# Designs tried in a protein design chat: VH-VL binders against Rho GTPase-activating protein 11A (ARHGAP11A). Part 15

Target 1, 191 residues: Rho GTPase-activating protein 11A (ARHGAP11A), of Homo sapiens (Human) (q6p4f7r49to239)
Amino acid sequence: VPFNALPHSAVPEYGHIPSFLVDACTSLEDHIHTEGLFRKSGSVIRLKALKNKVDHGEGCLSSAPPCDIAGLLKQFFRELPEPILPADLHEALLKAQQLGTEEKNKATLLLSCLLADHTVHVLRYFFNFLRNVSLRSSENKMDSSNLAVIFAPNLLQTSEGHEKMSSNTEKKLRLQAAVVQTLIDYASDIG
Short names: E, the ipSAE of ESMFold2; O, the ipSAE of OpenDDE; V2, 0.75 times the mean of E and O plus 0.25 times the DockQ between their complexes.

## First folded at step 7 (VH-VL; framework fv_rosmantuzumab)

Design f5 (from e1 with heavy chain S59Y; at its last look DockQ between E and O 0.69; V2 from the best seeds 0.00; counts 0 for: pae E 2.02 > 2)
Fold by ESMFold2, look of step 7:
Structure f5 (fold): chain C 191 residues (1-191), chain A 123 residues (1-123), chain B 111 residues (1-111)
Amino acid sequence: as target 1 above (191 residues)
Amino acid sequence: QVQLVQSGAEVKKPGASVKVSCKASGYTFTSYYIHWVRQAPGQGLEWIGYINPSGGDTYYNQKFKNRVTMTRDTSTSTAYMELSRLRSEDTAVYYCAREYYDSSGYYDAFDIWGQGTTLTVSS
Amino acid sequence: DIQMTQSPSSLSASVGDRVTITCKASQSVDYEGDSYLNWYQQKPGKAPKLLIYAASSLQSGVPSRFSGSGSGTDFTLTISPVQAEDFATYYCQQSYSTPLTFGAGTKLELK
């Protein structure tokens, strides 16, 4: 289902955010100390069952294991019909990360100014949540570089087929993670 | 010592119900899903379903067509499986088993098993 | 439902032998780079014991003479060298889709 067609909740300071995203992030905040949050796989069979309940509007996240909720959150972004980071910006975002150290961050954040206001609000909400996770890395072992590696394929969607791993493919994956890490580290500056 | 201890053997007539208990010790009961698996005499293993001891959420193999109910009591760290409208083909050993996970995640393997509860259904 | 086919149904071996047991799933049990395939040992009158999870990961406390391999639909359990305590029935189990299903078992008998 399209992003703007989802149910939304009003969140102070951030605006209207998809209700699933709010529910998932707030549930995970209660478990922010969890070692390997987002890195550990959730149960494949439970992820399918939970997704079905969420799609039918059933409350199920408060009792679900953190790794299952994390898996749903990753799947949410991966399965959007249009990626939340618009596909026409992906190449520019990757090129921004090929610049010098200070230029990388500024260029990436400037490209975020091209996003619609609604998208900016959602990205600020989500990436601030990831930043908060990274700030507890002494407990959960998930710093911003770890989170970036995990979320890059979910936010910067790849083709359905797996292409042969080449040096070009590996560079693309590294640049994708760098984009996401910048957005985590500078979450307040998005847009 | 992590263990699951099940209730004793049962003999039932067709049409009756049975409720098997599975008491956990040596670990945090609510942190791990409990699965139920049965094994008919001389046969392989058959999965029945699972329960989340935290909150009580369940999932059942459709083969059991609402004949099965799984519950738990967190104050006694005990899971229960009730099978109703018993038939002779329900004769089996019934196991409870704890889900396994490691640092890389959940694989729905079962690392701790109860000793089994033998159910005999005969007319 | 995913059918799990084990081969052989039984086999005999001497202490010191290498034994390989196969398990074939009716469809892939891989998800995001992991294989959702587990192996158990069951001795007569006892509950199953987990040996291998995720196709190749050795459970804590299981001797290294047990190993698992494979991906997709084709999996193997290898015991080398076989010891006297290894006679038992071995089951594979997929955890990719409900209902969770087991192979019919492979009985390893010592000569």
Scores: ipSAE 0.521, ipTM 0.786, lowest interface PAE 2.0, mean pLDDT 88
Fold by OpenDDE, look of step 7:
Structure f5 (fold): chain C 191 residues (1-191), chain A 123 residues (1-123), chain B 111 residues (1-111)
Amino acid sequence: as target 1 above (191 residues)
Amino acid sequence: QVQLVQSGAEVKKPGASVKVSCKASGYTFTSYYIHWVRQAPGQGLEWIGYINPSGGDTYYNQKFKNRVTMTRDTSTSTAYMELSRLRSEDTAVYYCAREYYDSSGYYDAFDIWGQGTTLTVSS
Amino acid sequence: DIQMTQSPSSLSASVGDRVTITCKASQSVDYEGDSYLNWYQQKPGKAPKLLIYAASSLQSGVPSRFSGSGSGTDFTLTISPVQAEDFATYYCQQSYSTPLTFGAGTKLELK
């Protein structure tokens, strides 16, 4: 289901955000200090159960373990019909990461201006949440780099390939992570 | 030490109900899922279901869905499994087990087990 | 339901031997690069004991002579070298899908 078709909540300063994201991030707010948050997906069977409940509008996230909610968030983005970061921007985003630091950041944020307004709102909301998580890296050991590695495949929906790891593949993965890291670090400037 | 201690052996008639208790000690009871597994004599292991740390969420194996009820009492750190409409096929050792979790998450693996409760169902 | 098939059902070994037990799932139990497969040891009259979780992670306190490997549908538990206390029944368990299911077990006996 496209995220535009999902229930949305009005969030001050961000706009209309999918209710699931709001509920999930809100629930995790008290657990952002948890070591290794998002590193693992948690229980698969409980992820499935949680997803079913969420799909039926049941408020179950408040009682779920943080790792399960975290896993569900990753799954949410991965299962979108289209990647939240549009495929048509991927090449440009990756190329931007090969620029100098200042140019890289500017180019990446400039490219984010090509995103649809609704997408910008969702991304700003979510990446600001991730930034908050990263700010607690002394406790949770999840800095923006670590989070970027975790979320890049989910946000760009790159083929979780049985692809033989080649030097080119590794480079691509690094660039993808760099994109996400930049967006986390400059979450408020997206769009 | 971390342990789960279960209630004693039960002998029941077909159609009756049984409620097995599982008392936890040595760890934070309200932080771990409790699962129940049974083992018929000379047979393998069969998963019954789980109850979440708060006790507000349960999931039962469909095989037992209409006959099993799992609960927990935080004040006594005790989990309960009730099985109704007992049949001879329910004769087994019933185990409670703690689901392992660490900083990496939950794995649906069971690191601590009760000693087991033998249930005999016979006419 | 995911069926777990263990082989062999029983085997004999001597102390010092290397033994391998296999577990095959009827479908893949992998999720996001992790394999949701656990191994247990059970001795007569006792509850099962967790040996390996996530296919290859050794449970704390378990001797290093136990190791797990595999992914997808095929998994192996290796004991090397076998010690006298290792003669028991071993079970694999998948945690990918409900209901959680166990293999039928492999009984390791002293030769």
Scores: ipSAE 0.746, ipTM 0.879, lowest interface PAE 0.7, mean pLDDT 93
ESMFold2 (binder alone), look of step 7: mean pLDDT 92; pTM 0.946

Design f6 (from e2 with heavy chain G100Y; at its last look DockQ between E and O 0.60; V2 from the best seeds 0.00; counts 0 for: pae E 3.4 > 2)
Fold by ESMFold2, look of step 7:
Structure f6 (fold): chain C 191 residues (1-191), chain A 123 residues (1-123), chain B 111 residues (1-111)
Amino acid sequence: as target 1 above (191 residues)
Amino acid sequence: QVQLVQSGAEVKKPGASVKVSCKASGYTFTSYYIHWVRQAPGQGLEWIGYINPSGGDTSYNQKFKNRVTMTRDTSTSTAYMELSRLRSEDTAVYYCAREYYYGSGWYDAFDIWGQGTTLTVSS
Amino acid sequence: DIQMTQSPSSLSASVGDRVTITCKASQSVDYEGDSYLNWYQQKPGKAPKLLIYAASSLQSGVPSRFSGSGSGTDFTLTISPVQAEDFATYYCQQSYSTPLTFGAGTKLELK
């Protein structure tokens, strides 16, 4: 299901955000101090069970282990039929990160102005959540660089299968992480 | 020390129910899922299901789904497994076990087991 | 359900021997680069004891003479050298899919 077709909740300051995203992020904020929050593996059988319950509208996230909720968040973005960051902007976003320091950030944020208003609201909500996680990195050990490496494959996924590791592939992965890190660090400026 | 202590042996007739308790000590009860596993005489291990002590969510082996109920009491750090409509083939030792977090993740491996509760079902 | 097939069902060994026990899953138990396969030891009248998790990771307090290997569908537990306290029944267990399933067990007996 496209993210526009999902149930939404009204969130002060952000507007209408997919209810799953609100529920997951608010549950994780109660555990923001958790070391390695998005890096450590969750239980495969519990992730499958949580996914099934969420798909049937059951409120089960408040008691779930933080690493399971974090895994479900990554899966949510990875499995959207259309990526939340439109695929036709991916190449431009990568090229923007090859500019000079100030120029790369401005170009990346300028490209976000091409996003639909609803997409901007969802991205601002989620990336502000990630920024809040990164601001607690002394406790959770998850700074914006770490979070970017973890979330880049989930947000900028290639439709191609596994690519062979090469110099060009490594550069692409680094640029993808750089895009996500900019969006985390400048979350309030998206759109 | 970390420990799971189970209730004592039970003898039941077919059609009855049994409720086995599993009291946790030495760790934060709500932080770790409790699984139930049984072992018929001279046979291997069979998974029954799990409960999340935080919130009470359960998952049951479909073989037992209409006959098993797992609950917990967080004030006493105790998990329970109730099996109804007992049959002679339910004769087994019933174990509770704690799944453990290994710093690299959850693998649903059981690091601490209760001592087992023997259930005998006979006419 | 994922069926776990252990071989052999029983095995005789002397103290000092090298022993291997195999476990085959009816489908892959790997997820995102990890193998969801665990090994337990059980002595008569006792609860199982965890030896190996994630196919090859040694549980705390377990001697290094126990080792696990394999991925996908094929897994091996190795005991080398066998000690007097190692005569027991050994079970593999997958945790990739519910219901969680165990192998039928391998009984290691003194020759």
Scores: ipSAE 0.356, ipTM 0.730, lowest interface PAE 3.4, mean pLDDT 87
Fold by OpenDDE, look of step 7:
Structure f6 (fold): chain C 191 residues (1-191), chain A 123 residues (1-123), chain B 111 residues (1-111)
Amino acid sequence: as target 1 above (191 residues)
Amino acid sequence: QVQLVQSGAEVKKPGASVKVSCKASGYTFTSYYIHWVRQAPGQGLEWIGYINPSGGDTSYNQKFKNRVTMTRDTSTSTAYMELSRLRSEDTAVYYCAREYYYGSGWYDAFDIWGQGTTLTVSS
Amino acid sequence: DIQMTQSPSSLSASVGDRVTITCKASQSVDYEGDSYLNWYQQKPGKAPKLLIYAASSLQSGVPSRFSGSGSGTDFTLTISPVQAEDFATYYCQQSYSTPLTFGAGTKLELK
């Protein structure tokens, strides 16, 4: 289901955000100190059960383990019909990561201006959440780099995980992660 | 020490109900899922279901067709499994088990087990 | 339901031997790079004991002579070298989908 077709909540400063994202991030807010948050997906059977409940509008996230909610968030982005970071921007985003630090950040953020307004709102909301998680890296050991590695495949929906690893594949994965890391570090400047 | 202590052996007639208790100690009871598994004499292990830490969420093996009810009492750190409409085939040792927590992830592996409760169903 | 097939159903070994038990799932139990497969040891009159979780992770307190490997549908538990206290029944268990299911067990006996 396209995220535009999902229930949305009005979030001050961000706009209309899918209610699931709001609920999930809100539930995780008290657990952002958890070591390795998002590194593991948690229980698959509970993920399936939670997914089903969420799809039926049941409020069940508040009682779910943080690892399950985290897993559900990854799955949410992965299962979008199209990657939330549009495929037509991937090449440019990856090339931007090969620039110098200052140029890289500037180019990446400029490219984010090509995103649809609604997408920008969702990404700003989510990446600001991830940034908050990364700010607790002394406790949770999940800095923006670690989070980027985890979320890059989900946000870009690449099949790299199923491909044979090569030097080129590794480079691509590294660049994809770099894109996401930049967006986390500069979440408020997206769009 | 971390442990689960179950109630004693039960002898029931077909059609009756049984409620087995599982008392937890040595850890935060309200932080872990409790699963129930049974083992018929000389047979393998069969998963019955689980109950979440709050007790508000359960998942049952549909094989039991609504005959099983799992509950928790946080005040006594005790989990309960009730099985109704008992049959001879329900004769087994029933175990409660704590679901293992590893890092930020949960695996449906059971690291702590009760000692088991023997249920005999016979006419 | 996911069926778990263990082989062999029983085997005999001597202390010091290397033994391998296999577990085959009717479908993949992998999710996001992890295998949701666990191994247990059970002795007569006792509750099962967790040995391996996530296919290859050794449970705390379990001797290093126990090891797990595999992914997808095929998994193995290896005991090397076998010790006197290792003669028991071993079960694999999948946690990928409900209902959670166990293998039928493999009984390791003293030769």
Scores: ipSAE 0.787, ipTM 0.898, lowest interface PAE 0.6, mean pLDDT 93
ESMFold2 (binder alone), look of step 7: mean pLDDT 93; pTM 0.955

## First folded at step 8 (VH-VL; framework fv_rosmantuzumab)

Design g1 (from f5 with light chain S97D; at its last look DockQ between E and O 0.53; V2 from the best seeds 0.00; counts 0 for: pae E 2.01 > 2)
Fold by OpenDDE, look of step 9:
Structure g1 (fold): chain C 191 residues (1-191), chain A 123 residues (1-123), chain B 111 residues (1-111)
Amino acid sequence: as target 1 above (191 residues)
Amino acid sequence: QVQLVQSGAEVKKPGASVKVSCKASGYTFTSYYIHWVRQAPGQGLEWIGYINPSGGDTYYNQKFKNRVTMTRDTSTSTAYMELSRLRSEDTAVYYCAREYYDSSGYYDAFDIWGQGTTLTVSS
Amino acid sequence: DIQMTQSPSSLSASVGDRVTITCKASQSVDYEGDSYLNWYQQKPGKAPKLLIYAASSLQSGVPSRFSGSGSGTDFTLTISPVQAEDFATYYCQQSYDTPLTFGAGTKLELK
């Protein structure tokens, strides 16, 4: 199901955001200090159970372990029909990462202006959340670079497996992570 | 010392019910999932289900779904498993087990086990 | 249900030997690059003891002579060198899907 077809909540300063994202991020807010947050997916069987409950509109996230919620968030983006960072921007985004630091940041953010308004709102909301997580890196050990490595495959839906990576695949993954890191670091400037 | 201590052996007749207790000590009881696993004589291990830390959520193996009830009492740090409509094939050692988790999250692996409760179902 | 097949069902070894036990899942138990497979040791009359979680992570307090490897459907537990206290039954367990399932066990006996 495309995220625009999901239940949405009105979030001040962000607009209409999928209710699941709001609930998940809100639930995790008290746990952003957790070491290694998002590094592991948690219990797969509980992820399945949680997803089923969420799909049926049951409020179950408040009692779920943070690692399970974190895993569910990753899964949410990965299972979108289309990557939330649209495929037609991937090449340009990756090329932008090969520029100098200032040019890279500028180009990346400029490219984000090509995103649909609704997508911008969702990404701004989520990346600001990740930024908040990264700001607690002294505690949770999850800086924007670490988070970027974790989320890049989920947000860009890279089909390459970690164990079957070629040198070219590794380079691509590095560039994808760089894109996500830039978006985390400059979350408020997206769009 | 972290440990789970289970109630004593039970002998029941077919059709009866049994309630096994599992008392936790040495750790924060309300932070860990409790699973139940049984082992028939000379056989392997069979997973029954789990109960979440708060006790508000359970998941049962479909094989036992209509016969098993898991609960926990925070005040006594005790988990319970009740199995009803007992059959001879329910004869087994029943274990409670703590689900392992570390800083990165929960794993459906069991790091602490009770000593087991032997249930014998016979006419 | 995911079936877990262990091989061999039993094996004999001497102290000092290298022992390998295999566990095969009827379907992949990998999720997001992690393998949801655990190994336990059980001695007669005792509860199982966790040895390895997530296919290759050594449980705290477990000797380094135990190691786990593998991914997807094929997993291996290695004991090297085998010690006298290692003669027991070993079980693999998948945690990828419900119901959680165990292998039938591998009994390691003294030669």
Scores: ipSAE 0.808, ipTM 0.902, lowest interface PAE 0.6, mean pLDDT 94
Fold by ESMFold2, look of step 8:
Structure g1 (fold): chain C 191 residues (1-191), chain A 123 residues (1-123), chain B 111 residues (1-111)
Amino acid sequence: as target 1 above (191 residues)
Amino acid sequence: QVQLVQSGAEVKKPGASVKVSCKASGYTFTSYYIHWVRQAPGQGLEWIGYINPSGGDTYYNQKFKNRVTMTRDTSTSTAYMELSRLRSEDTAVYYCAREYYDSSGYYDAFDIWGQGTTLTVSS
Amino acid sequence: DIQMTQSPSSLSASVGDRVTITCKASQSVDYEGDSYLNWYQQKPGKAPKLLIYAASSLQSGVPSRFSGSGSGTDFTLTISPVQAEDFATYYCQQSYDTPLTFGAGTKLELK
């Protein structure tokens, strides 16, 4: 199901955000100190069960373990029929990260101005949440670079699937992480 | 010391129900999922399902879904498994087991087991 | 359902031997780079005891003579050297998909 067709909640300061994303992020806020949040594996059988409950509209996240919620959140972005960061912007975002230090951040944020308003609201909401996680890195051990490595494949997925590691593949993964890290560090400047 | 202590042996006739208890001690009961596993005489291990003690959410092996109910009482740190419409094939030792996890995540391995409850179903 | 095939079903060994038990899953039990495969020891009249989780991670308090290896569908438990207290039945268990399933067991007997 496209993200525009999902149930939405009105969130002050951000607008209309998919209800699952609000539920997942607010549930995780009580657990933001969790060591390895987003890095630790959730139970794969529970992830499948939780996804089924969420798809059928059941409120199940408030009692779920934080690493299960985190896993479901990664899966949510990975499995969107259309990526939340539009695929036609991916190459430009990667090229922006190859610029000089000041220019790469500005170019990345300028490219975010091409996003539809609804997409900007969702990205600001989610990346502000990730920024808040990174500000607790002394406790949870998840700084913005760690989170970027975790989320890059979930947000910048390609339709071509698995490809063996090479120097070109490694560079692409590094640039993808750099895009995500910029969006985390400058979450309030998106769009 | 962490332990799970189960209720005693049961003898039942076909068609009856049984409710097995599993009392946890030495750890935070609501922080770990409880699984139920059985072992028929001379057979291997068979998974029945799990319960999240925090919210009471359950998941049952479809083989048992219409006959099994798992509950818990957080005030006594006790999990329960009830099996209804018993048949002779339900004769087994029934175990409760606690999920294990570490710094790398959850793998649904079971690090603490109850001592087992023997159920005999016979005429 | 994921079938777990253990081999051998039984084997005999002497104290000091190196023993290898194989577990094969009917499909991959890997998820995001981790293997969802666990090993248990069970002695008569007692509950199973966790030895290895995530294919190769040694449970706390388990002697280092136990080791696990493998990925995907093929997994191995190795005991080296076998001690007197190791004569028991060993089970593998997958936790990749419901229902959780166990191998039929491998009985390790004193030769």
Scores: ipSAE 0.590, ipTM 0.814, lowest interface PAE 1.7, mean pLDDT 89
ESMFold2 (binder alone), look of step 8: mean pLDDT 93; pTM 0.950
OpenDDE, look of step 8: ipSAE 0.804; ipTM 0.901
ESMFold2, look of step 9: ipSAE 0.527; ipTM 0.786
ESMFold2 (binder alone), look of step 9: mean pLDDT 93; pTM 0.951

Design g2 (from g1 with heavy chain S54Y; at its last look DockQ between E and O 0.70; V2 from the best seeds 0.00; counts 0 for: pae E 2.4 > 2)
Fold by OpenDDE, look of step 8:
Structure g2 (fold): chain C 191 residues (1-191), chain A 123 residues (1-123), chain B 111 residues (1-111)
Amino acid sequence: as target 1 above (191 residues)
Amino acid sequence: QVQLVQSGAEVKKPGASVKVSCKASGYTFTSYYIHWVRQAPGQGLEWIGYINPYGGDTYYNQKFKNRVTMTRDTSTSTAYMELSRLRSEDTAVYYCAREYYDSSGYYDAFDIWGQGTTLTVSS
Amino acid sequence: DIQMTQSPSSLSASVGDRVTITCKASQSVDYEGDSYLNWYQQKPGKAPKLLIYAASSLQSGVPSRFSGSGSGTDFTLTISPVQAEDFATYYCQQSYDTPLTFGAGTKLELK
């Protein structure tokens, strides 16, 4: 199901955001200090159970372990019919990462202006959340770089997980992570 | 010392109910899932279900659904498993177990076990 | 349900030997690059003891002579070198799907 077809909540200064994202991020706010948050998916059986409950509109996230909620968030993006970062921007985004620091940031953010307005709102909301998580890296050990490595495959939905690792593949993964890291670090400037 | 201490052996008639207790000590009781596993004499291990740290969420093996109830008392750091409509096949050692987690997450692995409670169901 | 098949059901070994126990799941127990497979040791009259979690992670306090490997459907527990205290029954357990299921066990006996 496309994310724009899901239930949405009105969030001040962000707009309409999928309710699941709002609920999940809100639930995780008290747990952003958790070491290794997002690093692992948590309990698979509980993920399945939680997903089922969420799909049926049951409010169960508040009592779920943060690792399970984090796992659901990753799964949410990964299971979108299309990557939240559209495929037609991938090449340009990756090229942007090969520029100097200032140019890289500027180019990445300019490219984000090509995103649909609704997508911009969702990404701004979510990346600001991730930024907040990264700001607690002294405790949770999850800086923007670590989070970027974790979320890049989920947000870009690359099929490389099934490919043999090569120097080119590694480079691509690094660039993908760099894209996500830039978006985390400059979340408020997306779009 | 982290430990789970279970209630004593039980002897019940078919059709009766049993409630086994599992008292936790040496750690934060409300931070860990508790699972229940049983083992019939000379047999392997069978998973019964789990209860979340605060007792607000349970999941039971369908085999035991409608016969098993798991609860927690945070004030006494004690978990309970009640099994009703007992059958001879329910004769087993019942274990409570803490679910392990670390910075790597949850794997539904059990790092701390109770000593077991022997249930004998006989006419 | 995911069936866990252990082999052998029993084996004899001497102290100092290298022992390998296998566990096969009826379907993959991998999720996002992790294998949801655990190993336990159980001695008579005692509760099981966690040895390995996530297929290859050694539980704290467990001797390094224990190791786990594998992914997907095929897993292995290795004990090398076997010590006198290692004679017990070993179980694999999957946590990929409910209900959680255990292998039938492998009894390691002294030769």
Scores: ipSAE 0.709, ipTM 0.870, lowest interface PAE 0.7, mean pLDDT 93
Fold by ESMFold2, look of step 8:
Structure g2 (fold): chain C 191 residues (1-191), chain A 123 residues (1-123), chain B 111 residues (1-111)
Amino acid sequence: as target 1 above (191 residues)
Amino acid sequence: QVQLVQSGAEVKKPGASVKVSCKASGYTFTSYYIHWVRQAPGQGLEWIGYINPYGGDTYYNQKFKNRVTMTRDTSTSTAYMELSRLRSEDTAVYYCAREYYDSSGYYDAFDIWGQGTTLTVSS
Amino acid sequence: DIQMTQSPSSLSASVGDRVTITCKASQSVDYEGDSYLNWYQQKPGKAPKLLIYAASSLQSGVPSRFSGSGSGTDFTLTISPVQAEDFATYYCQQSYDTPLTFGAGTKLELK
């Protein structure tokens, strides 16, 4: 289903956020110090079972291992019918990251001003959560660079066909991670 | 010493129920899923299901749905598997096994196994 | 259900031989770059013992003469050189989808 058709919860300061996202991030907050959070693979059979329960409206995340919840979060963004970061902004976001050090951050954040208000609220919520994870990197070993590499394929994935591996593909992946890292590091400035 | 110790052999008649115990020691019981696997005489291995000892959540092989119940007691670090409406085809060795992980994640391999509980179902 | 086909069902070997055991899944057991395929050794009267997980990763305490390879649907366990303690039955197991399923086993016998 489309992003705006999902069940939503009212979250103070952020507004209406998809209930799954609130539930997953809230469940992970008590495990934010977990070493390798988001890096470790979860169980594929449990991920499928959790997804099925979530799709049928069942509360299931409170007892799930953190890495399983993390895997489901990545899958949530990857499987949206339309990417949460609009596809028509992807090229511009990548170009912004090719600017000089100060200019790339400004340009990336200025492009976020083109997002709809609801999208801005959801992105602020999610990226603030990732920023909080990164601020505990001394314990969990997950800094913003690590998180960006992990989440870039899930947030900037296109629905186009099979991707060819080349030096151009590596450059694109690096720029995608740079976009995500900027959004994590400057989460409060999105929009 | 990490180990799983199971209850002793059982002889049952068709239609009865059996409850097998699996006591964990040497590790944090609630941190690892427990799976149950059986092996009929001279046959291969058949997966029955798993339980998350932390919350008690279970998943059963549909072949055994409505006949199997998995539970645990966190105060004694013990998992249980109950199989009801027994029939001769349920004659097997029943194993509990701990889910394995390494630094890169979980692959639902089983690194620690109980010694097995022999169940014989005969009239 | 994912069917796991092992071959051969049995084989004879001498100490020092190189043996290979094949496991074929009825569909891919790969997910996001990992192969969800495990290998076990079982001796008579004993519980199975994990040898290899994730297709090619050796379990702690397993000798390096055991190796696993493959991806997708086709997997191989290799023992080289075979030792006296290696005569046993070997099972592959997929963990990609429920029910978790095992191959029928390959019995390695002393010739």
Scores: ipSAE 0.477, ipTM 0.774, lowest interface PAE 2.4, mean pLDDT 87
ESMFold2 (binder alone), look of step 8: mean pLDDT 92; pTM 0.951

